# Ledger of designs, part 2: VH-VL binders against o14526r1to248

Target 1, 248 residues: o14526r1to248
Amino acid sequence: MSYFGEHFWGEKNHGFEVLYHSVKQGPISTKELADFIRERATIEETYSKAMAKLSKLASNGTPMGTFAPLWEVFRVSSDKLALCHLELTRKLQDLIKDVLRYGEEQLKTHKKCKEEVVSTLDAVQVLSGVSQLLPKSRENYLNRCMDQERLRRESTSQKEMDKAETKTKKAAESLRRSVEKYNSARADFEQKMLDSALRFQAMEETHLRHMKALLGSYAHSVEDTHVQIGQVHEEFKQNIENVSVEML

## First folded at step 14 (VH-VL)

Design f4
Fold by ESMFold2, look of step 15:
Structure f4 (fold): chain C 248 residues (1-248), chain A 122 residues (1-122), chain B 108 residues (1-108)
Amino acid sequence: as target 1 above (248 residues)
Amino acid sequence: EVQLVQSGAEVKKPGSSVKVSCKASGYTFSSYAISWVRQAPGQGLEWMGGIIPIFDDAKYAQKFQGRVTITADKSTSTAYMELSSLRSEDTAVYYCARDTWYEFRSAYFDPWGKGTTVTVSS
Amino acid sequence: SSELTQDPAVSVALGQTVRITCQGDSLRYYDATWYQQKPGQAPILVIYGKNNRPSGIPDRFSGSSSGNTASLTITGAQAEDEADYYCNSRDSSGNLVVFGGGTKLTVL
């Protein structure tokens, strides 16, 4: 049994509320992930535009005497960095589409979950209702038992004793029916709560697995960009070394 | 004054049966259940079954189903427990107890009989 | 029965507080009842419902419950409290009665 299963049967349905609250956080976390990736894509796009602008400054600057070849190396490197970040922007925009599609699927799953919650809440109400009936049935039975004992002590006629016994038996039958209703309602409640716990646990596991996959895609895209940036910088260093030093 | 008076000790041979009585006084017999509980030497309490006389309806623990018969005679305010096909493992003290079945979730046994020792040997 | 679990033995120093525990899934829905049994004697009722004490039982005996666990607490244990203690309740169906295995309380 998982952590959710162990806590499901908490006092006053606290376990049920905890599990359901966890499931309800799924769509919220999906939206939060989309918002985060959107902000990261904006950052990358801004960086790309800034590097492209910097590259134009290197190409539009005053002619440098012996430095002109080195300024060209700056321009090429800056252009390539701008492209790296632009490509990451596009990968992140595609990933946002994947996150939003998952969010749409979540809505369908959560609709079914809400329907089951209503059924489970009905079982709670049934159990609560029959629990409230028990004291009345108990009191009525005890009152009939007290009446019967009083008549026995008063040495009353057999006819009066038979009437008291009949009333007591009717009250006993009513109480027995209330006990049977309680046991039935309790069993139904327990089964529905167990079924809900298993479903909520499965839903949460599926959600976490899917979110992990989306985060993996994000991490991969960023890692690919890191590799590309490193390649650009190695090329930059090599191009600087290829320039002949004839300054003296 | 509420009392449960049980029948005397019994010595029985394997394969026979025993019938223990429990006579109630001091209350309206039909209003309460009578439960039967046994205790083997050095061991814990074990519920065998019980009866609510007003319904003439007995219930039994699964372990004893088919070997135990619990009855009540309202005219004598006496409950009976009969255990058949006795084995040496049935050597125990057998208690009857008044059961407040109407309290349901809060039901309790009070008072208890003094117990009937049943010894199965030979 | 296996439906109610008690520790087989517990010790307490004279005058100290001890808790005897009874655990079972049915206790979420049905109250535990506690009995004291001294050697050679029939059990006696000490606590019923969640914390009802019958007349004649010292106020140092109390009961509590949470979830699937019920407890009998003896505050200021006395030598005469040395006994076996049993919990009982209804089984998982609510139709039958089950006892815990009993707890031997030793007062040191």
Scores: ipSAE 0.618, ipTM 0.861, lowest interface PAE 1.5, mean pLDDT 87
Fold by ESMFold2, fold request of step 16:
Structure f4 (fold): chain C 248 residues (1-248), chain A 122 residues (1-122), chain B 108 residues (1-108)
Amino acid sequence: as target 1 above (248 residues)
Amino acid sequence: EVQLVQSGAEVKKPGSSVKVSCKASGYTFSSYAISWVRQAPGQGLEWMGGIIPIFDDAKYAQKFQGRVTITADKSTSTAYMELSSLRSEDTAVYYCARDTWYEFRSAYFDPWGKGTTVTVSS
Amino acid sequence: SSELTQDPAVSVALGQTVRITCQGDSLRYYDATWYQQKPGQAPILVIYGKNNRPSGIPDRFSGSSSGNTASLTITGAQAEDEADYYCNSRDSSGNLVVFGGGTKLTVL
């Protein structure tokens, strides 16, 4: 026999396990997002330091040559670019804190969900147990029926016939109780499976909404930096235009 | 050897009742359920209810609750189905069938009676 | 309610294979049983307990189930297989019996 019996759990039980497994992947993806943002912050910090070094190079140019005013334009632009990327580094570090905070809340939700799903799995085990006991009750009933038929063929005393009938009725009552237990366990199992599926669906929806919001914040921070970089570039062009050839 | 012999055709007026009999032979009557199934002309099979004689316990489809009474007489190995407040829509063939209730999830009807035609008309 | 759903009609060429389906949520927990009915006759049992054939039913009849769907398959359909086919099972409570609406099989 399979864990729950394919005919009773089949594709429905498989779907439950798939949904639960999917829900368990949420914390992994949250950690992976944090790691990705951390690496991007490292890239931005490295860029900022490289631009600051380039700005120093521009400052070390010849201070009295005819090109000196243009070296100052390079220095200012390089410094401002370094600051743009440093600010993005800080925004990303703050975003990492938000991702990790969500991760902590996510773990609390998963712990609560896991506790609730245990009662669903218990209902599955109860149903499986009753399902395995039904053949025994059926066999006992049929054996008592055969005993009763044998005694009728033998034309036995009414006392023996009454005793056999009583045994058959007791076996029938036991079988009926097993049938009632099965129907009750099946109904309870269905309700708990439905409730768990709705909980898993709600958890996945909440996770996707939070992940989208975090990715939106990431995208917005990068966009703001791109705008600032564009402004630095326009200032660079204007500063070049403002340098007079006569002043060189 | 197992047989279910049903009572003969009946013609009834609206508002009256009909009681169809199903006499079993060739097996231990109390060990099996008897189910009643009807079929209107050109229509499908419709389970009305059934009885397990060992419990003297009848169950009914909701559509017939309150109008149908199913009983069994162990001494004559005979089941009865009585349908009251007859309407023209109750014109149908009424079958009894031996029901292997003890198989539960795998229960089946075998054999069936030949059917009793009940015609309800004024 | 329509607890067991069957297609009203299907056709099969003589000697070919046909499947008649029965759908219902209760079939996940209770087996479908199949009956054949020819005009003017009482139904006869053809398949029970998913795939058990009573004595006298040809081995071309078989049953199967998956999820909430049960199927009656006739391999090598014969002219005599032309009939109405009904599935039945338990209702959602497990306490009552329900029938599908029936499928008329035409053998061409």
Scores: ipSAE 0.666, ipTM 0.876, lowest interface PAE 1.1, mean pLDDT 88
Fold by OpenDDE, look of step 14:
Structure f4 (fold): chain C 248 residues (1-248), chain A 122 residues (1-122), chain B 108 residues (1-108)
Amino acid sequence: as target 1 above (248 residues)
Amino acid sequence: EVQLVQSGAEVKKPGSSVKVSCKASGYTFSSYAISWVRQAPGQGLEWMGGIIPIFDDAKYAQKFQGRVTITADKSTSTAYMELSSLRSEDTAVYYCARDTWYEFRSAYFDPWGKGTTVTVSS
Amino acid sequence: SSELTQDPAVSVALGQTVRITCQGDSLRYYDATWYQQKPGQAPILVIYGKNNRPSGIPDRFSGSSSGNTASLTITGAQAEDEADYYCNSRDSSGNLVVFGGGTKLTVL
């Protein structure tokens, strides 16, 4: 993850928008994760039900003949598998609750963040405004200078020259003020933008940590179920091994 | 150059809805609020509401609450104002304007769109 | 909701000074913004904040405030200044915007 404080400037000071947009994707990802896990839970539930049906099918096996005892092995194994998938379904459903709870908290955090960074957005506006005025002020000053020079070349009266000089001085002062305003606005923007960037970064890092934790929980739930499933298969193998042909 | 280009004139029946668009250019769209102001013939300016695009938060004048919807599409730098349940009294020129919309700071609208005439007639 | 009030009409002789006033409780907390509107045209920003003029606005336009009032002053009125003038501000909450009723300025 890049350091937000080093990359907030962007073209025409668009850094704020870029960073905020990035952060705004957080809640979307959270929702998508919940939906994904929900779909997985549905799949597991369906699998559980299917295994339960399979167990019933095994129970309907013909009780006559030498093969009959082995249907019980199938029944038991199928039932156990159904239970494994059902347990996973429940774990995933609980995880969804956790994800949704996090989502709620995340929305609160985002709301607070908006309140905190609104002043930065204001600073962006101020800077934009003064930036637009500065060239005009400069142009006006230059025009006055040129006019004054023209009058000098034309051997204009001293009175007119004095008037022109006064205008130039006023224009110069206006430019000075514009520059001062710009500098002030820029300084304010830089400070506030840095603060906002740090806030955005912290929020994003926190979000990613939470998401990773949730993914960890997801992975652990699935892994545990796979271990259980593996055990059921081993038991199945052992059960059929323990039944010799002579015993049947 | 900062510009706001509005959609064309509309003629609507009472009870219908109208949606006016305002396309912005020449500045960072998301960093400025867009306000909507209307003016009935021979009447004064009336603020309807506004939106801060980056936050996607809209605020409305009480008079229009529940009847007006203001939205912004950042990808196209376009703001929208939709007014429903139109009445003859809604006949007016509708303006969009760029504004500063932050607490503790005075707002100013600059620039303005050229306006969109909406006529509501039976 | 906060309201802003303006005189509906004022007159000024050519070359003279006129003051248009806006009054409202919200002006105690927020600066007024002034707009000029001519017939068939969109409003134009003329004064904002503490006596700020946008580029292109003549220096004869100035803004002031006192208490719950704000004023637009035109020093040396010109014929082209004949127009409607509107003040606006934030409401007392700072979240909404309110306009004055407008003042029609006639230059005699």
Scores: ipSAE 0.019, ipTM 0.499, lowest interface PAE 7.1, mean pLDDT 88

Design f4
Fold by ESMFold2, look of step 14:
Structure f4 (fold): chain C 248 residues (1-248), chain A 122 residues (1-122), chain B 108 residues (1-108)
Amino acid sequence: as target 1 above (248 residues)
Amino acid sequence: EVQLVQSGAEVKKPGSSVKVSCKASGYTFSSYAISWVRQAPGQGLEWMGGIIPIFDDAKYAQKFQGRVTITADKSTSTAYMELSSLRSEDTAVYYCARDTWYEFRSAYFDPWGKGTTVTVSS
Amino acid sequence: SSELTQDPAVSVALGQTVRITCQGDSLRYYDATWYQQKPGQAPILVIYGKNNRPSGIPDRFSGSSSGNTASLTITGAQAEDEADYYCNSRDSSGNLVVFGGGTKLTVL
């Protein structure tokens, strides 16, 4: 295994891959919330329609009979209850629009994340390429050093010694450049990895906060409806008490 | 065969300078770097800087930047370390070491000089 | 301003195995090198690269690394192994050299 590959992919990318996977799931969970709320809105609409039908049944009772005033109380209560659930249906449909709008924002952010992942992978490729060059540059330098030492042992002319020194210096310069490129590529890769991790974490935190706010709106709408239902029930009880037995 | 011979002990006053020499033998001087490492009494090793004679290029630890000058004379196979504006905290043993800079990530110091004791006192 | 962290002291019973560690973020990209220093003497090279042992260093010395941690292992510790042990490597820029604070090994 290469020094870079062995140290890089087995350790550092585990956290990066986990964060990226979590970010990728955000749009999915948003769509699932929208689908859930849509089904709840359908339930509420069905209830509203059923209650309106029940109200119509109460109005079809005998209008001249002794029980007619009490059937009217049933009709009014059933109508108001149907309206409560219809209003919740409307509130949930509006909330679905908010959820879907957030989903569109997520798609834009997700696209930018994909572009950043490509940029980070490019930085890995640069680092890997320079890492492959280092052993070659090192070996070339050592070969020139050995040639120079061999010529020194042979007591070779100063002209040949100067040529060997020049070749050694050029190999040393090439090696130094490879070292500088490695250090630069390593620093660039580390910065891009850190920047990506911080961004992915911030995206997950923002997603959680936004999803909690949407759930809060859902809970508030349901709570408001429960209050209204309670008020309809109290009115029903009061209307029953107000019907006179003499009128019956 | 490979040896690094350092100059003798020095006693210096605060505010002065010291220049320690390190004469190399038994290898091609210009092909290896020379690093300088100090050790205060009871303390650890501290890299000061180094030079690659083929480039005549020195690098310094930030702590010593501006106070240390490292040079090499290829004709005498000798490296020098000069530390200026001496303080009592600079009392230490100063080592030179041959540095395999071309190994880069796997570079090592071998051999080391025996060290030069520099004492800074009033 | 040390970028490499070593425990200040470690003890080992004669003949037992001890591991001396060196931690630093730069060790992910640059190898640790290990030096032994006895009182009043210059340091000597013990391990360089991943696990290279120079001539004259006993087989009981070995090196390893994982992540940001490098280790020097002495198997079958001897009395003469009692010394200070230093790691070094490149700094965060890759251009400079840094040493760990050193580990005093006591052989009991």
Scores: ipSAE 0.663, ipTM 0.878, lowest interface PAE 1.0, mean pLDDT 87
Fold by OpenDDE, fold request of step 16:
Structure f4 (fold): chain C 248 residues (1-248), chain A 122 residues (1-122), chain B 108 residues (1-108)
Amino acid sequence: as target 1 above (248 residues)
Amino acid sequence: EVQLVQSGAEVKKPGSSVKVSCKASGYTFSSYAISWVRQAPGQGLEWMGGIIPIFDDAKYAQKFQGRVTITADKSTSTAYMELSSLRSEDTAVYYCARDTWYEFRSAYFDPWGKGTTVTVSS
Amino acid sequence: SSELTQDPAVSVALGQTVRITCQGDSLRYYDATWYQQKPGQAPILVIYGKNNRPSGIPDRFSGSSSGNTASLTITGAQAEDEADYYCNSRDSSGNLVVFGGGTKLTVL
């Protein structure tokens, strides 16, 4: 993640919207994560049910012949696998609850943040407003200067020169005021934007840390189940090995 | 042609004051600002302050606040920089420059005077 | 008050390209102006605004900016380009002017 404090600079002053938009994606990601985990849980549940059916199929195996005892091995293994997937389903469902809880907390945090950065938004608007006045003020001043210069070159009467000077002075005063307003607005914007940027960054970092933690939980749940599944397979192998041909 | 003609070299004692002049020609004096920049031997450029004659209001760098006075005489198209309580460290070439102040996003100095050497020695 | 920083010295081979950079917080909102100064002479404006050259300045001089930096580029350095180069800008308040420390350019 880039340093947010470096991403609001420039002539267009769109940094606030960009950063704020980024922060607003947090809750969306949280929801998407919940949906993803939900889908995984559904898959695991389906898998569990399928294994249960498979177990039943094994139980319906022909009881006749020397192979018959091995159907029990299949049945037991299938049942155990069904249980493994069911357990994972439950773990994932619990994790979804955690994700949703976090989502609620996140909304509260975002609400608070929105209240805190409203002044920055105002500063952005003020800056935009005063910035629009500068080109006109500048142009007006330049026009007056050019006129005054023209009159000077033409050796016009002192009266006319004085009049031109007065107009130039008024234009200059207007420009100076506009510049001062701009400088003030810019300074205010900069301070507030920096503060907001830091807040946004902190929010994003916190969000990412939390999301990573949730992913860790997800990974752990899946890993545990895989270990159990592995054990079931090992037991299956052992059970087959323990049934000698002579015993059948 | 736009020109800035500065007063001649000065030799001053510590504690004294120096007043450097900058006469502008070739343009409407009141339309532009005049900035003062000094350069000590072997050192960089240092902005001291500036004045917009039409406002008769000067701004100063913090370092020189209280010691420097910048003025402008519109009748003679001349700007002045007075530096008081001179120290050996004030030995430098002092430049005046035309400041296009209405370019508010820049510090646009053009042209420059040829500089005035001020030597402060006991 | 904001400050501008420059490398104290850079070198360029004759005919090659060199970039002199000015860095400072004020450059985020204000433009840098570049001056050339040769020994015993007053500074001369070489670049102002985004990339404006005064009359008499060769087209091999150009200006650029990015973030809190501004750069003067000399494309095809000539022997006569050996000089000190200074950037200046308005300070963070917009009310005062600040200069960089200057860069001595040597043409090899």
Scores: ipSAE 0.770, ipTM 0.940, lowest interface PAE 0.6, mean pLDDT 93

